# VHH binders against Uncharacterized protein AF_1353: the designs that were tried, part 11

Target 1, 325 residues: Uncharacterized protein AF_1353, of Archaeoglobus fulgidus (o28918)
Amino acid sequence: AEEKWKMKVIWHVDTSGEPFMDLSPDGELAAAVDWNNAKIYLVKPDGESVVFDIQGQDAVKPVVSGVALKDGVAYVLGSYEDFVGIRKYSWNGEVGEERHGWAGSVSDNILRSPSGNHLCYLITIDAGKQELYCDGVKMTLGGDYYFLNSVSDSGVVVISSGDGTHVFKEGNEVLSFNTSNVVAYKDRVLVNEEDFLRVYDLSGNLVGEKEGYTFSLTTLLRWTLLPTERYIFRYEPLEDTHVITWDIKQVETLPGFPQFANDHFVVTSKNGVLHCYSLKDFHEVFSVEMPEDDGLIKLSDDGRVMLVSGENGGYWLYVSSENNF
Below, E stands for the ipSAE of ESMFold2; O stands for the ipSAE of OpenDDE; V2 stands for 0.75 times the mean of E and O plus 0.25 times the DockQ between their complexes.

## First folded at step 4 (VHH; framework vhh_gefurulimab)

Design G3e (from G3c with S52R S56Y; at its last look DockQ between E and O 0.16; V2 from the best seeds 0.00; counts 0 for: pae E 10.9 > 2, placed apart)
Fold by OpenDDE, look of step 4:
Structure G3e (fold): chain B 325 residues (1-325), chain A 123 residues (1-123)
Amino acid sequence: as target 1 above (325 residues)
Amino acid sequence: EVQLVESGGGLVKPGGSLRLSCAASGFTFSSYAAAWFRQAPGKEREFVSAIRYGGYTTYADSVKGRFTISRDNAKNSLYLQMNSLRAEDTAVYYCAAGPRYWKSLTESHYDYWGQGTLVTVSS
């Protein structure tokens, strides 16, 4: 329907620094990291929250590099006093650690798949030695410095080094590209090669291409690309959000910069307002004024829970008083 | 010795484009977070853009959608593509490098700085 619902802030915390946050797809749990104070907040849609000290008993404050929610557990990637790796937090408290490397090792980044069924994180053990952990399985990377680009719901993992990319499926490399601009969605790979946006299957077959629809993996660039089941959302500088089908045809334009998308909704920002559109018919389902300048946005699958961060800190959890999807 | 050297600055008309480069030497640039800052005459130096290890980027609101930060690890270089330039973009632009962890919005994060390159946007 064309009915809009209201979103209200039910939880807020003041923090500073770059935000690390996640929201479970079902919206039942939000994780927000206070980087400077080494704290993690877990928040439920009813506004109830718990906070944990990530430092714990360590003498040195950890350096957090990311957080991802999986199965009700927040995986906090960081460099800790004696190791690099993960500290895990559930609603009830710390539930475990994954220790790697040594005190001098560096945490790189952590990603989960859209559904949360896969989780990977990358760490640098020593110079020229990295370890990629996906669902508990380690892959050692040597030579160049890699970073983790993408993790899909089908278990496709994309890592890049320099201007090269390697695509893995179930631990096996299935594709490689001479560009770092590669993301995966399920079993499809989106690649920016030269001046083309291309879609490949895991066999390397070209599924589609479009000249000029280039993108970059750099998250907050004007070339942001958000893939979903039905649509790819792309931002063109000084323009609005282009709604593109997987055959790389533009079918719609939505106002603003695409901040987040799932299989049901897309959220854009325009003139300090967040707009959420249904992917059924692209009607606006709600809008809210941004509490602060551009940060990160996460939205639940049902659109009823939205986690918002400020660019330089602060978190807001929005919840709908009604569910009209 | 770590060194950052900016280039590409110059005079450009409003609406024009310019690409800045930063060449790093003495260290592997790809292992660091990198950023562009700028300082206009009589103003404080301000954050423009940063790229973290892993390629994640951030932009000042004033340049978002117009500027693009990128890096070439093979060339040990950082770039800033500046489009739709405005008079208020006139400044000395500085390249900076710091630890790879994400704290890129403040000057204090960055340990290494270039000498800067002047960008003048004028009709």
Scores: ipSAE 0.320, ipTM 0.689, lowest interface PAE 2.1, mean pLDDT 90
Fold by ESMFold2, look of step 4:
Structure G3e (fold): chain B 325 residues (1-325), chain A 123 residues (1-123)
Amino acid sequence: as target 1 above (325 residues)
Amino acid sequence: EVQLVESGGGLVKPGGSLRLSCAASGFTFSSYAAAWFRQAPGKEREFVSAIRYGGYTTYADSVKGRFTISRDNAKNSLYLQMNSLRAEDTAVYYCAAGPRYWKSLTESHYDYWGQGTLVTVSS
């Protein structure tokens, strides 16, 4: 019988507005946006933090639509006074901008791949024109209705519109589907179509399927299906997390909704409690009471650092005192 | 000036249909999630349906299968097709708009609101 880790809140801030946050995969840096006050916090796992004013010298408060951490830098996607794009912050302050569009342009969303080796963001420049930036490379899109669904560690990028989806690799469209319920993991594409879960390779070959294993995007824009290296975590409509393998066979059931997963851990929530399970043997590693009814979750690769938000702001950084992984 | 203006409310018999419209002005409506809420006399305002960029829709359990939300980006307009109406659907219906990537059941997540249009379902 293994003892559970003890997770302690080492940092907390009261904020307001829509939560935007990220945690680096190594757990060494967290970013949290105070949306209504235009502030960004950068936090280390020892509880030390810095705060910066996202508005800076602008006369108008920015509209932030996301944040992602890459190489110790927080990329803050927003609609700023005279442009749409990115303001960048490191521990020592603002370190740059990526400027696009004009004052009327709109930021859509930003994602990084699970390991952080790819970062993409989507912006709407004008009616009928969006731009996708991945690792500094632009693609112009013919529309203002796309949403960025996922970015994989192998550079697969999934964008959706209406009931359609386009899948890109290295700037080229490689697949398309008649459903918006599409996500990617490395070079595999998971699709909910015709009441099936289907898995395709990038050549369009169907490599697995199962009737009834549907998934979708829920309230708060969380996917009910989370793929990882060895397992896929799928939520039943009423209860619990099904753990399936890539040949689409169930091997485990965990209580609650799958809030977050990486290649080593899955965090589920049930009745206001977060439960973290190791993917080595599915033992429960820790559990904590959620500080608010609902919120967002990020966990480091080693499971030692967890960032939690409330639905309307508020952030808590948890750190384990136990050495593990 | 940002405005949302609802129309299409009225008196209808149980089992009947109505189509509500919401005209948006002063912002690019298609860049926002849009929703319908309703408020019956003496009750709190409650979620009815939402639609986000990309066409994803959400419905309250009480209206699933009877109501259909849609939008026309070229006209900056939101619609609610209401079929098989019941007395319990009697309420003032409000159009709301909020952050583009959200579909939320909570009214505090919507920045802009209309003045409402009354729907009365009576035998």
Scores: ipSAE 0.005, ipTM 0.260, lowest interface PAE 10.9, mean pLDDT 86
ESMFold2 (binder alone), look of step 4: mean pLDDT 83; pTM 0.858

Design G3f (from G3b with S56I T106K; at its last look DockQ between E and O 0.48; V2 from the best seeds 0.00; counts 0 for: pae E 10.7 > 2)
Fold by OpenDDE, look of step 4:
Structure G3f (fold): chain B 325 residues (1-325), chain A 123 residues (1-123)
Amino acid sequence: as target 1 above (325 residues)
Amino acid sequence: EVQLVESGGGLVKPGGSLRLSCAASGFTFSSYAAAWFRQAPGKEREFVSAIRYGGITTYADSVKGRFTISRDNAKNSLYLQMNSLRAEDTAVYYCAAGPRYFKSLKESHYDYWGQGTLVTVSS
């Protein structure tokens, strides 16, 4: 039996509000937003942290709609006093803004790809007018209220409106679906159509399908369907985490609710405990008691750094106490 | 001061329709998720519907296909169109606002609440 390594809390902050957070894939930087106080914390694995006031000189407290880390910079999407868009923070402080719209505009959501090589955010300028920004490139969306579903490492962008989805690559629409339940991983698209989970390539070829393995966008984006290079993780209600290959075959069952996965590990929660499993052989590499229920989880690629949020706020940064990798 | 005020409740016959409104003030309503909850006599408050950022809507199974949630950001208002009303829809309906959380079903995810409006469905 493989030895479990120990995770310890190296940093903690009490916050409240929506737990917008991110962890760089290498685990070198964590971003945690104190939503109610409009602050962002940047935290390193050694426990060192800096905090910035997102409001800055504004008279009105911004409403943050998300945060994403890219290249050591935290992109804070929000509705600010005079604009909607991004404020950027590095370890050393604020490093820039992306200003869009007007004071009445609304920030929607921000996503980065798993590796962080792509970043998109969606804003609502006016009623019926949205702008999608991906890696600095703007796409104007009109007529509907879109939601940014997914951004893949290969630059596939998924947006949905109502029961429709549009899949873009390099600014070109490559696929569309009559369901909003669509996510992308690299050049593969997961789609819940009718009563089927289906996998498509970007040419629209069906790669796999399974009846009854449905998912919804509302749950998909956070917990219930996690795509990785080798596996798809799905939670079966009242059951455990199903480890599924991309041809839609179940190969393993892991205890608990899937919270997060990368190409190397999957984290599940069960009975108030977070369990991390290696994707090499599915052995448990560590477990920790959850500080609070129903939080968000981010894990570094090497499994050594884990950022945990509470349901209604609070953040905990866990770091491996041993080098067992 | 943040305020949510519901209106539009009343007496309606089974099969009838009703439109609830919620007027928000004191905050940027458009930056928040909004939801409807309801509490029937002698029962716990339950989730009815929510609308989050991006216009994503969710519905309780019991109201799916019958109720429609919408919002008008310009008017800082939330609406609930209720069609095909049933006796079991009788409740005080509450408007709520909170962070744009995907876990829209939990009351704890909503920070602001209205006082409620009574909907009575009776023959």
Scores: ipSAE 0.021, ipTM 0.486, lowest interface PAE 5.2, mean pLDDT 89
Fold by ESMFold2, look of step 4:
Structure G3f (fold): chain B 325 residues (1-325), chain A 123 residues (1-123)
Amino acid sequence: as target 1 above (325 residues)
Amino acid sequence: EVQLVESGGGLVKPGGSLRLSCAASGFTFSSYAAAWFRQAPGKEREFVSAIRYGGITTYADSVKGRFTISRDNAKNSLYLQMNSLRAEDTAVYYCAAGPRYFKSLKESHYDYWGQGTLVTVSS
């Protein structure tokens, strides 16, 4: 249809501190962390919500470094009073913990794959020693300080440091690079090296490249390149969103910065407005004024549920009206 | 009480060196990214340098190659070694701490701030 959907805020909370949030791909559950007050909200698309205290019985406030939803459970990665790891929450309350390290250990970051098939998190146990947990399986890392860049739906895991990047599949390193600007989609690895965008398969074969199509991770931890099944969305500073096919050919330009993409939609931001475009024909499906600049965005696979944060707190859950489909 | 306390400021001739220190107390400083900002008279506060847990550093272009940020997690302390000082470096220097994995140039991303220490670079 050509008519724009009407998106309505059905839930909002004021929070403070670093925003951490997730939205399940089916849009049936949202999670939002109030960083400074150590609370987690779970929200359904009808606006019903519950809240839990993630400090619990600890004497000190946890330092949360991420949240991911998997199978109706929020995994809250943090540095807690006497351990580093995960506290888990479902609609009915806390449902478990994954405890690692000791009181001096710190949490790094947590990611799920786009569909939620895989979930990985990275923690620092001691100076020079980290542990990566993917789907419950541990890998011990040493000799550097890593960041978890990307987890793909096929189980490709990308970690990077200032010296370079290591790419794993099924617990085995399959590729490495001398750049930290590496992300994965399924079994494809996208690399910014030597002023090129390069695409490799897991055997190391170069399957596409283009000089000048660079990308990076911004200081707000947003990738300037977002791969999806059919398209890659790329931003350069002071430019709009370029829509690129996997043979590295630009086929469209969309206004603004690519805030989020899945296999069906892309959400861009320009001049304080979020714009959602269908990947079928690139028509604008809806637009929404951003509550705050520089917020985070998550959208359900069907485009009907959108979770938005502010840069320094605050969360808004938007749901489409039923008359638009 | 959460505190960040800067020290080491003073008067220095152009071309000279100075080392700033920031002592953190009342919280686990090493779990946060740490940064230096500065504010010259009549100007907005501006980013100077940041360091996060893994030792990854960033620098403003105006100080790159002359300033070195470091931290000592055992002492909950942050340092800024300033070499080849210029008159344009005259400012109040602030220590700040914020979310541990941000390498952010924006002051709004830092939750804790020190009182500032004055650095004057003058003939």
Scores: ipSAE 0.005, ipTM 0.290, lowest interface PAE 10.7, mean pLDDT 87
ESMFold2 (binder alone), look of step 4: mean pLDDT 82; pTM 0.847

Design G3g (from G3c with S56Y T58Y S108K; at its last look DockQ between E and O 0.22; V2 from the best seeds 0.00; counts 0 for: pae O 13.1 > 2, placed apart)
Fold by ESMFold2, look of step 4:
Structure G3g (fold): chain B 325 residues (1-325), chain A 123 residues (1-123)
Amino acid sequence: as target 1 above (325 residues)
Amino acid sequence: EVQLVESGGGLVKPGGSLRLSCAASGFTFSSYAAAWFRQAPGKEREFVSAISYGGYTYYADSVKGRFTISRDNAKNSLYLQMNSLRAEDTAVYYCAAGPRYWKSLTEKHYDYWGQGTLVTVSS
């Protein structure tokens, strides 16, 4: 409603290295990777946590390239001693592996869809040969060095290489573009091409566009454009966060950079402060001081649990103390 | 033992060219982003150029168009081709390796560092 929530840090760990983290949409489990020390933390919203050694018995420290939560299990994508792939952790420890490639193979990145109903990861087997795994199904890719841009709740998968992008649905390429700046939401594809934001359906019909509404991938693998069911949030450096409807019409401006959005809330950052706004009426639901200059943000669907990282490690789990309204 | 070893530094006249190399060992170099930083006498270390694990490059404005970063993953090597050198390019040049997607201007995002190689641009 109109009352402002009080968010408190209920868990924190000091880590080092590139932040990789995830928060389940229901807010019941967070995962955080201590990259340099090869550890993974799993955390509950009551502050209880466990930690596991990702390296295990390996003689070589793994190179982690991402983590995603699905059904209470953390999928840790990495380049391990003699394979590339996934080590899986639940609250009680390691619960499995998905092994591919060989010792010289590398992990690229892992994404889940907003609801968590789809999970994809990309690995490089050797120079110019990659494999994409989505929901356990392999697609072999060759020739280029692809990056996994986006996975939507309807199963649209976007991969890019250099200035090219391929969009898949159910393992079939349905669209391609001559730009790497492409993301998806459900069956809609948002493209930054020719100085335009363009929205396409999966048949390739242009359903909206606006000149000058560019977007791209930036540090920590953050997109400057975040689509949700009702709104698209786009960063304009001197004009803050533009709130755009799917007919590409601006309806609101919010202060700062759009760090995270789901179908109910958007979190922006400005001058070291995180601001969370309800998508019902754009009232500010809460604000908190960022613990570090920059970092990653994940928020639960109900807005009550927020996971924050620093730019080079460090994790904070915030929980609403006002969860009874 | 993780090791990054720079070579190719030396004395060169203004307008000249120099090619720096960095040999990586003791880790899976192909999985890391790599970068060059430099430190002039009496100054803080500053970003020069970076290259992702997949070959995408980024340059500081001061060197764009004059320097070219490249990597050879088969040889575990990083290179910096420096053209049109100027006195302000005089510095100890460091190679660094860090997480895959950090095209960062700050040194704190790179975990492995070489000892550096001196480049002196003087007439």
Scores: ipSAE 0.000, ipTM 0.243, lowest interface PAE 12.9, mean pLDDT 87
Fold by OpenDDE, look of step 4:
Structure G3g (fold): chain B 325 residues (1-325), chain A 123 residues (1-123)
Amino acid sequence: as target 1 above (325 residues)
Amino acid sequence: EVQLVESGGGLVKPGGSLRLSCAASGFTFSSYAAAWFRQAPGKEREFVSAISYGGYTYYADSVKGRFTISRDNAKNSLYLQMNSLRAEDTAVYYCAAGPRYWKSLTEKHYDYWGQGTLVTVSS
């Protein structure tokens, strides 16, 4: 018999502004940013939460550009009063800062790897000058405006500028592409070149390709392509979720829009309902009505904890009383 | 202060061409997704075209093959080349800027909007 469990809202907060959030892979810690009020909430699965003012003693409210959890610490990327960079929060409070640039500098985006073992963030110091920080190591970027596309568990970092992409590992550029549509998963790189989805290894060897399976950077970070260890989840408008193996073969179709995936589960949305499927056999393990319009979804590795944001604000933490994984 | 200012609208005959411009100020426009929307009289505002930070372009079915969206990062500007214009293209065209990365093609996901420029296609 297929196992299903119920997810219950254990925590909720009303917020407004851009939804920046993260959930640790083990589900033990959720971070949710109230963008307009410059607050960060840290939430545990038991519903206990703490809230911190990101502004602190600053006279100017910071502009948050993202949050990522690593080792129980929330890294809040933002433009602060005197600098651009990171403020760090643990359960016990603020635990540090990484200060870069100046008051006029801009925070771009922050990403962690799926497991949380790597964290990168990109900032714009001045016009034409950016700095990429990965695991504390700085790389200065000059010229065009870059965007941080992807960070993999193997430390592969993908940045793009215009129609170009650079792939780094351990600070060394290993690949480049004439497309911005590039993501990395572990040591594999997925690239949309022309009308092809291609998979490369870090040596530049083509591992697989499929014509017509294109994806775009525009939606890549959120919903175009979700790579996991076993499967790639792909979506096209007006279609359901295509379950693709790494040899670029479609093996299944799941209803709805792919919201999130880890190595164990995929969450889709359809008709205002979130559906979670096991990647073992693609049976539905739970479903919940969306609390609001489509936002962001994060799910723990065990499927027990789910963090949901509304498109226009608000966060909901769902927890299952059962952990059958 | 973030500002988007559209220009280039006007009266054009069916089959004609028009190029709209959107000038952004107060932020690094090149770091954001951008889009064109339009609202015809008595109708809801609808998506026309968008371009991501990475340069990916998207078009409404009604304008595919006729309209081209582009951006000039150096000029902090967005453009819409409109060819083979039709009467049904008559609308106020709005420039919009979204987050630093594209979330959606829907208007609700765009945070910054211009005041619009009127395009009238009439014989």
Scores: ipSAE 0.000, ipTM 0.237, lowest interface PAE 13.1, mean pLDDT 88
ESMFold2 (binder alone), look of step 4: mean pLDDT 84; pTM 0.869

Design G3h (from G3b with F102W K103R; at its last look DockQ between E and O 0.22; V2 from the best seeds 0.00; counts 0 for: pae O 10.8 > 2, placed apart)
Fold by OpenDDE, look of step 4:
Structure G3h (fold): chain B 325 residues (1-325), chain A 123 residues (1-123)
Amino acid sequence: as target 1 above (325 residues)
Amino acid sequence: EVQLVESGGGLVKPGGSLRLSCAASGFTFSSYAAAWFRQAPGKEREFVSAIRYGGSTTYADSVKGRFTISRDNAKNSLYLQMNSLRAEDTAVYYCAAGPRYWRSLTESHYDYWGQGTLVTVSS
């Protein structure tokens, strides 16, 4: 049995409110938002951290709707005093803003691709009018009310309404579905249609399907489906994590609820313990007791840095002294 | 003091319809996101539907196409039109309100809750 490496908490902050956080894929930078106090923490693996007031000089506390790290910069999506949009923070401080809409506009959500090479955020300017920004390019959305489902490393963007989904590639719509249960990974699209989990390519060709392996958007964001290069991780209530290949074949079962996955590791939670498994051979590489009830988990590509949030706040940064990747 | 009061629950046959109401006091729904949750006997409370400040709506998959959430600003009320009711829709339905930000799926995102109204779908 391969030796497990130890993960230690090297940074912790008590916060309250909805946890918004991100960890860069290389693990070099963590972003954690104190929602109630409108602060953002940037944390390095050595435990060094900086904190910035998101409110700044505004008279009104902003309402943060998400954070994403790209190129060492934290993009904080929120509704601010005079606008909706982004405030950007680097290690050295605030580095810019993207202002949209008006004081009454609402921020929806922000997503980056797994590698961080693409970043999109959705805002509602007014009733029935939304704007999708991807890598600085705006798309105006009208009619339906959309939600940003996913952004892939290939630049595939998935937006959904209550009854449908539109899939974009490089600003062009390439696919649409009569379901909101759609996510993308690279150039592949996972769709829950009827009672089937289906995989499509961007040409609309069915790559695979399986009856009964359904997922929902309501559970997707948090629970049900974690796509990676080699595997799809799926959780069925009261069961463990099913490791599925892209041809929708189950190849392994891992204990617990899937919390996070990248191309190298999957993290599950079971009985108050986080377990990280290598995707090379599915051996457990480390485990840690959860500091609090389930929040969000992010893990670096090398598995050495893990950011954990509580459900209602609090952040813990774990770091390993060893890299046995 | 913020208060949410649900009404409209009752017994209905499968395939029937029911309209739930939630009256808000102490705040204005139009300034908040609002949602319906439900809790069936022996089950955890689950998300049903939400309407955000801007009017955008979302639904749980289980109720899509059957339920409609709406808001009446003049009456400071939230509604849930439930059509094609099923036995599995039997639950206590709760209305909730939260900040304007779009976080509809998690209970913790909603600060204010009603006491609930019972909906029983039975033949």
Scores: ipSAE 0.007, ipTM 0.275, lowest interface PAE 10.8, mean pLDDT 89
Fold by ESMFold2, look of step 4:
Formats: sequence, structure tokens, C-alpha cells
Structure G3h (fold): chain B 325 residues (1-325), chain A 123 residues (1-123)
Amino acid sequence: as target 1 above (325 residues)
Amino acid sequence: EVQLVESGGGLVKPGGSLRLSCAASGFTFSSYAAAWFRQAPGKEREFVSAIRYGGSTTYADSVKGRFTISRDNAKNSLYLQMNSLRAEDTAVYYCAAGPRYWRSLTESHYDYWGQGTLVTVSS
């Protein structure tokens, strides 16, 4: 409809430290990490929440490097007192651990695919050795500078380093590039090389390109290019969000920086306001003043649940008002 | 309590050298990226250099080739060797620590900060 949805804050907590959070694609569970106090909150869209102590019995506070939700379970990647790996939390408490390495090992990052059907995390065991875990399957990597760039719904996994990027499918390297600016969507690989945006299939065929359509990972760890099923959202500095089709043709411009996108919505930020647009016709579905200027954003597939973090701490869960009368 | 304490600042002539130190306590320093930032009078604080767990380093273009960042995880310490100093290097230098990031050039990604040490480069 033409009328904007009324988004209401149903849950808020003040926290401190680096924000790490996730929202399940169906909007039924949110996870938020209070980094400095070693707590994780699990929150439902009705505002109920539970909190767990991530440190547990450890004498040393963990260093959390990410969280991802899968099947109602929060996977908290961290460097713990005597191991690196995952502590798992469901609504009723801790439900397991995945322990690797030793006290000197460190966690790098964790990602899930857009639908949540794949989950990967990267850890550094020792100098010159990292391990990638995807869906419970380990791959050992030579080097200690790798970063997990993206995980697609078809199981394409992209890792980058100072020596370039490696693209995997089902545990096998299928492509490599001499740039770190590589992300994937399903079986398509988007690459920023030689001042071009290039799109490759998994056989290495170039299926689209455009000079000047560059993208990168910002210093705030935000990709300036977000692929979805039908559209690619690209930030052009000072020119807002460009909406591009997969034949690399610009078809729309939206105000602000593309903070988050799924196959149905894109959320941009401009001048302290979050704007959500439907991908059906690009009408604005809702807008919300940001609680703080540099927050992170997650949105459910139906656009009705949004999790926002703050730069200076804090999380806000927004839910659309429904009226059946 | 978490604490970062810088030392080694002072007055030096152009072309000279200084070595800054930062002592960390109250947390597991080896699990963090560490960085130096600086703030000249009347200017915004700016990135100087960072170092990750595995020893990989990043430098601002203005200091590349002249400054060297290093860390000693056994001593929970971060260092900045500053060579070929210029008048424009005059600033308060800050030590910072944050979670392990691939590249972390912005101050908002560092949650622990020192109080700063003044470096003055003047004839």
C-alpha cells in the first residue's frame, strides 16, 4: 500500500562495545551481544527476551567476533579462555560448544547465507594457519590473513587475503581473483577488478561487466555492493544508492547508503533516517529515525521486524504494527 | 580494569627519531588489533598505523616508509618506531585496541584508548 507502516520499538537494551547481532530471516528471533559485559540477548518479536552469560566459568572475558542465528540457535564465535570457537544458545539456555585451537588461537568472523541454510566461520589457530568451518565441515587454510567475505544460499563461500580471493563450492576451490573485493549471490560471483564491476559464473565465464561500477568493503566493514535475487544495490559516493539489474543496467536511485538488503526490501540510511523500500516498485514502506548515526541493520524477509544497533552501544527491535480491525 | 598507557613522546628535531610504547593491562591483548592514531592541534584525530594478531600491518600514506608498528604480545605492549620525523608529525599520539578486524582504519572500531603522548617536531 501507499501508506507507510508504523514501526514501533518493542525491545531495547543499552550495551557497550562492538555490536554483534543477527535476526532470523523469518523475524522470529533476534540475537544481540553486549560485547564488553559478555552477554547475549535472545529476543522474540513480541518483546520477550532472555539473557545469557557468554563468559560462564572462564576466568578471562571472551572476545566475541560475531553471532549468527540458525534453526533457533545463536552461534557465538569468540576467543574463549582456552579455545577458539562457538558457544551456542537457544531460548532455554546454552546448548553446546564447538571447541578448536588453544588459548592463543583467535576468532576471525562468522557469516550465514541470506536464507540461513549455510553457516560458516573462520578462526586463526596459529600464525600462518586458519581453519574455515562451513556447515560442520573443516577446511584448513595456509596463511593467517584470510577474511570470510560472503556465503551464498547455494553454498558459495568467498574468502579473501592480501594475496587475493578464493571462491569455494562444496569444499572445492572453483575460482580465484587478484582482488579482495569479491562477494557472491547464489552461483554468481561479483568482482571489483581493474575499475570494473564483473560478474562471473562458477565456470569462470564473464557474464556481465561495467567500467566504473566499483565496490569495496568500507573501513566500517560494510560492503558498498549488496546483491539480491533481482537487483544489486551499489553505493556511489555522494550519489546515493544505485539500483542495478543483473545485466548491469541502472534502473533506479534511492537516497542514502545501502545498509541491508534481502530479496524483498532494501534499507538505506541518509541524514540519520533509515528508509525501507519495497523491491516490487521501490515505494518507501517505512522510515525510522536512527537511534544513533552509525548503527547496523537487519530486516526480516517480510520487512516487518528490524533489528538496529547503535554506534555507542544499544540495540533496538522494531516491529510493524498490525491492525486487523 | 582495562588500561592503555602511552610513553616515549617528547621534543625532537626534524629528521630525528622517537619510539613510542603502549602498555596494555586488564585484557588479553594478543586477541586484539592494536593501532596508533594522532591528533594535531585544531584537527580531527587521524589513523596512523595498525597491527593484527598475525603481524600484518597497515599504515597511513603520510607515514608509510618512515614509521614501523610492532607488538610484543608476551609483554602486552604496542610500539611505534618513528623515523625521519617532520614538523607535520607534531601531534598527540594515541594507542588503541579493538576486536580483530581485517582492516580497521576508523577510530569507532577501537573500544580501548590511551590518554595520549605528545610528540613535537621542531627546530
Scores: ipSAE 0.006, ipTM 0.303, lowest interface PAE 9.6, mean pLDDT 87
ESMFold2 (binder alone), look of step 4: mean pLDDT 84; pTM 0.856

